VH-VL binders against C2 domain-containing protein 3 (C2CD3). Designs and how they scored, part 10

Target 1, 169 residues: C2 domain-containing protein 3 (C2CD3), of Homo sapiens (Human) (q4ac94r1171to1339)
Amino acid sequence: SSGLLDVGLRYRRSPRTAEGVLAARTVSISVQIIRACGLQAAAKALAEREPALQFSATVGVNASVTTHLSFLPQGEQRRTHPVACSFCPEFSHHVEFTCNLVTQHCSGEACFLAELLEFAEVIFAVYHENTKSASDIISIESCKEYLLGVVKVPTKELLIKRSGITGWY

## First folded at step 20 (VH-VL; from Y4 with heavy chain L106Y)

Design BB1
Fold by ESMFold2, fold request of step 21:
Structure BB1 (fold): chain C 169 residues (1-169), chain A 123 residues (1-123), chain B 111 residues (1-111)
Amino acid sequence: as target 1 above (169 residues)
Amino acid sequence: QVQLVQSGGGLVQPGGSLRLSCAASGFIFSRYWMSWVRQAPGKGLEWVSGIYSAGSTHYGDSVKGRFTISRDNAKNTVYLQLNSLRAEDTAMYYCARQPYKSETSYGNAFDIWGQGTLVTVSS
Amino acid sequence: DIQLTQSPSSVSVSVGERVTIDCKSSQSVLYSGNTYLNWYQQKPGQAPQLLIYAASTRESGVPDRFSGSGSGTDFTLTISSLQAEDAAVYYCQQSYDTPHTFGQGTKLEIK
């Protein structure tokens, strides 16, 4: 296959008040992006179509990862710093998404976050950031990022396992 | 009235198979997690299996690979398929529900239990 | 896996007396201000019944003489004035993670 991504997920709710009523109606979803491996195959496949990638596909990619929750707008996505020249980058990156316990969706009605998490996903996209050189300042193709792969991790297990979930995907 | 009615127990030989059923009434079945808990004669309670959000299934180590939990929301029924049965599987089997989508979800307790179904695996 | 250890294993007590049953968890079952520790009563020949959920909240229909307390890893079930019908085995149980686990049980007998 074209690579693997080692990630961890955890879900945290707001503390309950003494009366049992929630003092705050927010929760945090913690995402840890640990590392990737096996990126060379994806880079080589892209290099067949994108000549600007031929060098990187041989020596290493400048990998970064975006993270997005499926029920949030795309503008809420987060991104790691790139790790230079590697097919097995170590990111050691942490992201927290703050979500309302009751959230609004396309019908306009509020729903309990647990109902959204049953079918939601954390979406990771792995990119190569191509390095610009002085000879390439006039070429837009040699100064952009390229998608190496996408990983989707379901969130439903967070409702069951309070210790969280980790692993390669 | 909220109720869980079990069926499908009995005597079975080692290596045999059995299917336990648990029929729910009086509540919205699809809004609850469902579990099986067993109790060997004279022993304590042991959680066996659960079926959770979006069809996620979990198993205790003692039954993993041999037992399969499933649910049919159209029939308001949860099942436990018991395969490759051993003498140590002899127990009273209970189904139980767990709230998870409401204020009563605190603790995820087994708030409603079936009456129990005896499974006996002859030596 | 989370292990729950109950004490005592059994107790014989007179009607009207106070009894305390302890449950110790091998790790915290507190998660974002919510406690995933529950208590059940099982009378002879019957299915278990929920008594206390979330460490301290009585289930509907449970008499006031039953109370639960504790936090994190150490929990207590108290019966403040024992009645004859309270003869049963009592279990603590956690739903913090799977596998969900039970304590070994505490057998309560009436003298």
Scores: ipSAE 0.088, ipTM 0.664, lowest interface PAE 5.9, mean pLDDT 83
Fold by OpenDDE, fold request of step 21:
Structure BB1 (fold): chain C 169 residues (1-169), chain A 123 residues (1-123), chain B 111 residues (1-111)
Amino acid sequence: as target 1 above (169 residues)
Amino acid sequence: QVQLVQSGGGLVQPGGSLRLSCAASGFIFSRYWMSWVRQAPGKGLEWVSGIYSAGSTHYGDSVKGRFTISRDNAKNTVYLQLNSLRAEDTAMYYCARQPYKSETSYGNAFDIWGQGTLVTVSS
Amino acid sequence: DIQLTQSPSSVSVSVGERVTIDCKSSQSVLYSGNTYLNWYQQKPGQAPQLLIYAASTRESGVPDRFSGSGSGTDFTLTISSLQAEDAAVYYCQQSYDTPHTFGQGTKLEIK
């Protein structure tokens, strides 16, 4: 896929009591989704096999971004509001994921967050919602979203960089 | 109106292959995770594989390396490619969706199921 | 993998009686206030149907006699007044981590 996503990740130490079997503290991983650019190329590529996207590939896509930490339950996924009719959408979105310092994620045994972050990643998915499909009240089936691209950012650097991870991906 | 319609399956010899399909209608397919769950005759339910909206895939240990899950959002369809089939793979295979809604927790439950497809592996 | 153990494995109960099915998880399925434990009903020859999600929330269309409770590792499905049509196999299931495992099932028969 083509395009870039400007994001920021920050590890924030917050003394919170974790819920569950292990009475551990929690931290927050802050995710900033700032903007995307170059989404037209991705839209055009999709439009080659989806004629319904030809218009959007020309005038602008309705973009939203999902964010997920690979080691968290998938239900913890977050999603931005859509930005309409732009190939360079500005989201200015902020989300925080609460993370337990100690979990039983590692085959039922106690696992430290640092161990998880060593091999984990933040997964961003950029979607386009077809305007024509969204306006079709008669059939929900006509409402389709299209994946424009996926960005995966390794979290291992959060272990060594207190300032966090920032940049275009 | 919301439904999952399955196809494929059948009788196959050990070592053979099958491809299962699950066509979704009545909802925005791309907003849901899709999974396959199987049930051997007279046995319980076993999660087989899942695919996230973003395309990430997961497999049960019993099928890793042999089964492949994929999805085509344009066709509102999820697939399960079954390779190197074994007798113990004999089961009714169900596709199911797992909803996701912003600011709402659904526990990622399987709220809609297909009708099931029987896969029989026998010599 | 997270293991779910249901009890009992089978039970026979008369119409109108209260039924409780327990599900114990090998580890907590609670994360950030969300409980990833679900209950399903499967009648003979049919696909499973969702009854309860997030441990205690009834799925739309599910009768009020069905309820879910519990936290952490211990969960219970309750049928306050058993009806004849409730004869089925019931499964608990976790979506906390992959694989999204099921309990072994509880077969509920009507006396």
Scores: ipSAE 0.381, ipTM 0.822, lowest interface PAE 1.4, mean pLDDT 89
Fold by OpenDDE, fold request of step 21:
Structure BB1 (fold): chain C 169 residues (1-169), chain A 123 residues (1-123), chain B 111 residues (1-111)
Amino acid sequence: as target 1 above (169 residues)
Amino acid sequence: QVQLVQSGGGLVQPGGSLRLSCAASGFIFSRYWMSWVRQAPGKGLEWVSGIYSAGSTHYGDSVKGRFTISRDNAKNTVYLQLNSLRAEDTAMYYCARQPYKSETSYGNAFDIWGQGTLVTVSS
Amino acid sequence: DIQLTQSPSSVSVSVGERVTIDCKSSQSVLYSGNTYLNWYQQKPGQAPQLLIYAASTRESGVPDRFSGSGSGTDFTLTISSLQAEDAAVYYCQQSYDTPHTFGQGTKLEIK
């Protein structure tokens, strides 16, 4: 894997009022996926074993990014829209993860969000989708995704930094 | 057609090793969590291991340190390396996919299963 | 680990009758409005098949006689009118946290 991902993470303490009573027990982790760069090297590496990627490794990849908070159920994963034909895709993607202030998955007992964040990570995965970038008929049989890289950002700094976490990873 | 096809099982002595394979077709493999679930003869289902599309791995306590899950998205295949096998590891092993949350579904359920591979550990 | 306990462990019911299988979780499997509780059917000699996901949503192709209900820690699988082909072992399963765990199973036999 190769490349860098520009991301922003913020811990929002204010409960979202839209969820009523449940809002009092939840906070939001804001995740911004801004852009990636240097994805060509990863694509070329993949092309060594997958000839179908040789063209994409030359002209540009169709990149998307998945985001997952390590302490959330796996099903809570989010994905950006794909950015076509670029080794430096700009996503400008924003997602909000609703987090319970208290959870029960810590050894079966109640665990505070702060405790989770101390050891948690935000996991980003950058994929190339090997589909014809044009408005061509998308066939599931011809659609294949390849992992270009993974970024893991520790969340512990969200506990102390009001400005959040931002930068290239 | 969406399907998972398994291979690699068999008879092995205690302390031995096996490698299970599960080949996926008919769907975008990288968008799914892949898991192994086993079932001892006459017993219930036990989750063994899972692998995130990004490569993060998880294991049941009974197999930690002995089993290794991996995936090759280029080959649409998930693997389970079984080392230091014990008699209690004897089971039918299933691979299964778990979809992620979408606008139409959530729950990360095992919606597609392989046909199963029998692993027998016996002296 | 999240423990799931099913009841009953086994039941024998006549065709056409209503069947109810309960699943109790040691902790809530609800997160942000999503319930990570699923039901599976396993017929003899076959791999399990998904019946219900998200506690109450039927998987595509599953007959209407199957339904899931419940919230928090208490869940129920209901077969409104049992058919002969429904003889199987049924499992609840949580995907709230790893390790993903199953109930011990409920063996449903036809009288």
Scores: ipSAE 0.269, ipTM 0.794, lowest interface PAE 1.8, mean pLDDT 89
Fold by ESMFold2, fold request of step 21:
Structure BB1 (fold): chain C 169 residues (1-169), chain A 123 residues (1-123), chain B 111 residues (1-111)
Amino acid sequence: as target 1 above (169 residues)
Amino acid sequence: QVQLVQSGGGLVQPGGSLRLSCAASGFIFSRYWMSWVRQAPGKGLEWVSGIYSAGSTHYGDSVKGRFTISRDNAKNTVYLQLNSLRAEDTAMYYCARQPYKSETSYGNAFDIWGQGTLVTVSS
Amino acid sequence: DIQLTQSPSSVSVSVGERVTIDCKSSQSVLYSGNTYLNWYQQKPGQAPQLLIYAASTRESGVPDRFSGSGSGTDFTLTISSLQAEDAAVYYCQQSYDTPHTFGQGTKLEIK
């Protein structure tokens, strides 16, 4: 396994009542964000263009990860808490995205979850966020976030692997 | 204090190019999604392009492959590169921001708009 | 792509009267209790302004006479006591999926 991010994806039956589709079966796509590595190399590469990263690229980044399922609204992205001053953070973060097995469009055409998963992705973005200080409260630079990397994991393997997908990406 | 100030635009021939700029002030630019919305003379609003989390970019079908959105967080500026322009691209172009990190960002609405920049494509 | 259809296309109403504008989405814009439908007002020669976000929440500084309601596909903007300055074009808009489409607009005129 080599890459930025150690993640897991699983298919689970949701215990919650379905929303938006009356009497429809619901399932969950479980996403685990376990840990990251290689963030110093990523931070140093980005610091060539972003001088504000020079110090953090040497000492450690304040990493957090967002995750989003490609067929859900962008506003439904989820985010880990930041892990301070590390190039190899452990997140151990779990999110679930509730999905209906069959969704009826207003046009009357049914759309099966399997059809969506065939071409969908789970998208992960790793950010560094500057730590605030009292002297930096009025400084716009003290609150900026910086994109360190993006990982995209296709969901199509969930159609055949009942125990899910895990590994480094 | 919070504002979006647009520049660029003007008259260009079909097949030509322009670059629109939108400079932000009064807020932490890197923490907002940014979009471009256009309005042809006498017509309604059309979302053109947006730049979102993870640096992802999306485009309306009418401009896909011809327009490119980008942002420079160091300059607090979002750009729209307009290539291979057609007469139907003649419009007022607005930039707008979308909040996403708080309870007031429900709906991901366009809460702040620029003043608009006119692009005219004619021979 | 998600299509938003507004009705009526235009309306002419007297000051003090109630106006309703409907917006119908081709697909639900609701996920897990979050509604991705918004309303804007555009006066002649101006950029659009946000009125209502998340179907029913009034933006700060917007007069109480503006209200929004609706479900996952059917939405309504209501102006409860029309004022002369409300003459404008009104748009619904969804941010559920890209492209973040707008309705075709409803022109509101004062009689």
Scores: ipSAE 0.516, ipTM 0.808, lowest interface PAE 2.2, mean pLDDT 84

Design BB1
Fold by OpenDDE, fold request of step 21:
Structure BB1 (fold): chain C 169 residues (1-169), chain A 123 residues (1-123), chain B 111 residues (1-111)
Amino acid sequence: as target 1 above (169 residues)
Amino acid sequence: QVQLVQSGGGLVQPGGSLRLSCAASGFIFSRYWMSWVRQAPGKGLEWVSGIYSAGSTHYGDSVKGRFTISRDNAKNTVYLQLNSLRAEDTAMYYCARQPYKSETSYGNAFDIWGQGTLVTVSS
Amino acid sequence: DIQLTQSPSSVSVSVGERVTIDCKSSQSVLYSGNTYLNWYQQKPGQAPQLLIYAASTRESGVPDRFSGSGSGTDFTLTISSLQAEDAAVYYCQQSYDTPHTFGQGTKLEIK
């Protein structure tokens, strides 16, 4: 399967206010999901196993992207709005993850965010929502999503590059 | 002395499970990325999995969904749970640490290795 | 995945001679002055040992006859004067991105 995702990552310091001791101990990692391309090949490949996707593989997929930082709980995962009927969807989506500068995940030892970012990654997953499989809006759990691709971006460059990380993956 | 001591290997049938352990000593365990690297008989080295102190995990494609890496920083131990084992998983498994280099130049190399644990998957 | 290709796959050299092993990466492993390319030595029946990290920095305890060079996608391990104890398999490895892949290895034998 082929496809590319255009994304941007930036490391941003949270404003330090005298009143917000907690705010002074956090930073934000800004993630921008800009656009995808080449999703038809992925859809066609998937359609070989899922006949219900044959139509979408021809006319366009309903794409959404999930974003997760590898060192954060799964509950922190974010999702874009869906872009309908396109193999080159433009999401123009922005999300920020709040990160603690110091974490207590290290048994009794302080773990600095910089240490985490050295080996961490941002994980993007591109999904197609099949309109034919969509049941009642109320039963989101019944909606079948198809994974078109996954992108993982190492965060180590955020420690060095002030402009952040941008590009196609 | 800085060292990694491994245990938990052995012979298992296809579809079986094993748990490998790697105990660290002589250094601050929580500050290192820990990895598993395997080597099939007569073959080269293959990176299997890695985990950082906060629990971020990574896997090679060949083991995704079957292997699970974990660590107990209180015990200075990294683990590899091997499930749904296949014949092609037969290998010497090494644990290794990757130091965090704070200097301007670093390669995140495997500077310390365990002695290896043999895993044999055979019917 | 980043693919590393070593050359040669095997070589036989006499004691005292110069040996060079090349490693080519499918993509650059350099970022802002940091090169994520390492070299290892593995002797029979032993775990691998780190020789060179960051392309050209020799690990502590490694003899001076070992050196690493290169940048971007092309790297070389050099043994200036081969010793009998240098018979081993040598691997390049990248830590730029996961999976942290290895080259296929170069078997160095002594004539």
Scores: ipSAE 0.022, ipTM 0.668, lowest interface PAE 4.8, mean pLDDT 89
Fold by ESMFold2, fold request of step 21:
Structure BB1 (fold): chain C 169 residues (1-169), chain A 123 residues (1-123), chain B 111 residues (1-111)
Amino acid sequence: as target 1 above (169 residues)
Amino acid sequence: QVQLVQSGGGLVQPGGSLRLSCAASGFIFSRYWMSWVRQAPGKGLEWVSGIYSAGSTHYGDSVKGRFTISRDNAKNTVYLQLNSLRAEDTAMYYCARQPYKSETSYGNAFDIWGQGTLVTVSS
Amino acid sequence: DIQLTQSPSSVSVSVGERVTIDCKSSQSVLYSGNTYLNWYQQKPGQAPQLLIYAASTRESGVPDRFSGSGSGTDFTLTISSLQAEDAAVYYCQQSYDTPHTFGQGTKLEIK
């Protein structure tokens, strides 16, 4: 589908604690969801099969973005607040995912964060949500959300880039 | 009422195909993950497949490459396409929803289950 | 894949007694204070029903004689005063990582 999402990814060290060494065993993957653009084309394409979106496709969508790191539980996804009635929303949203540098399994297997990042992705999904009004208190359609697009940003470059990854996708 | 109504089961030969359907009502279908869980006669529960945020799909090792999960949010329906069926796929198949957007989403449990549909693979 | 091992495999107890069912995970199912371990009850001929989610939270309508505890890798379902209607198979299940695996089940019989 059409549209672009402006995002950034970075390493972050965990703050030191009284233990010191344990704090150094974890890092944070910082995810910034900055803005989107070009959402009208995506909304119009979806409106061809979903007539309830026709109005939003002409005046603006109520956009929000979810983000998830592919090797963490999917229930740990995060979501921006919706930005009303826009095809070029500004989110300016910041998320931190804590990660262990090494993970042990009870079976004796070990997995290093660098091995996970080699093939992992940060997944962004852009949604439109119809607004609910008092006149629609019984209507299920008024609360429905619609997927406008998906962006996947590989994490491999975090292994070699000091400044992280940023840009439009 | 919140419910999941299943259909599409039956008797098939080994190597055959079947499509299971699970129709949702009483909740906003697009806001939930959906999974399929099966139970062979006299055996325990086995997670088979799920469809998650951003449309991502995942499969248990025993069915990967043979089964395909999909959803149609306009019809409030999730499907499981079963291909290259084997005798070991004989089971009761359940669809179930997983909340992920509310306080009850902690744990991402299967909070609502369909009634089950039997798939029998035999000569 | 995350393996869940339940014990005992079956148990036969009298009405009014306390019953415990254990679930051991092959790796932690805890992330950032959130536990991805759930418990289900399945009576003969019925679909499973959610009892406990997030290790310790009872689903709406579940009697308070059912309780869950544990964190990380070791979890327990407790029935504090068994009723005849509690005869069922009980499963633990994790949603930490796909496949979202189940334990092998514990059959609870009344006698």
Scores: ipSAE 0.534, ipTM 0.816, lowest interface PAE 2.0, mean pLDDT 85

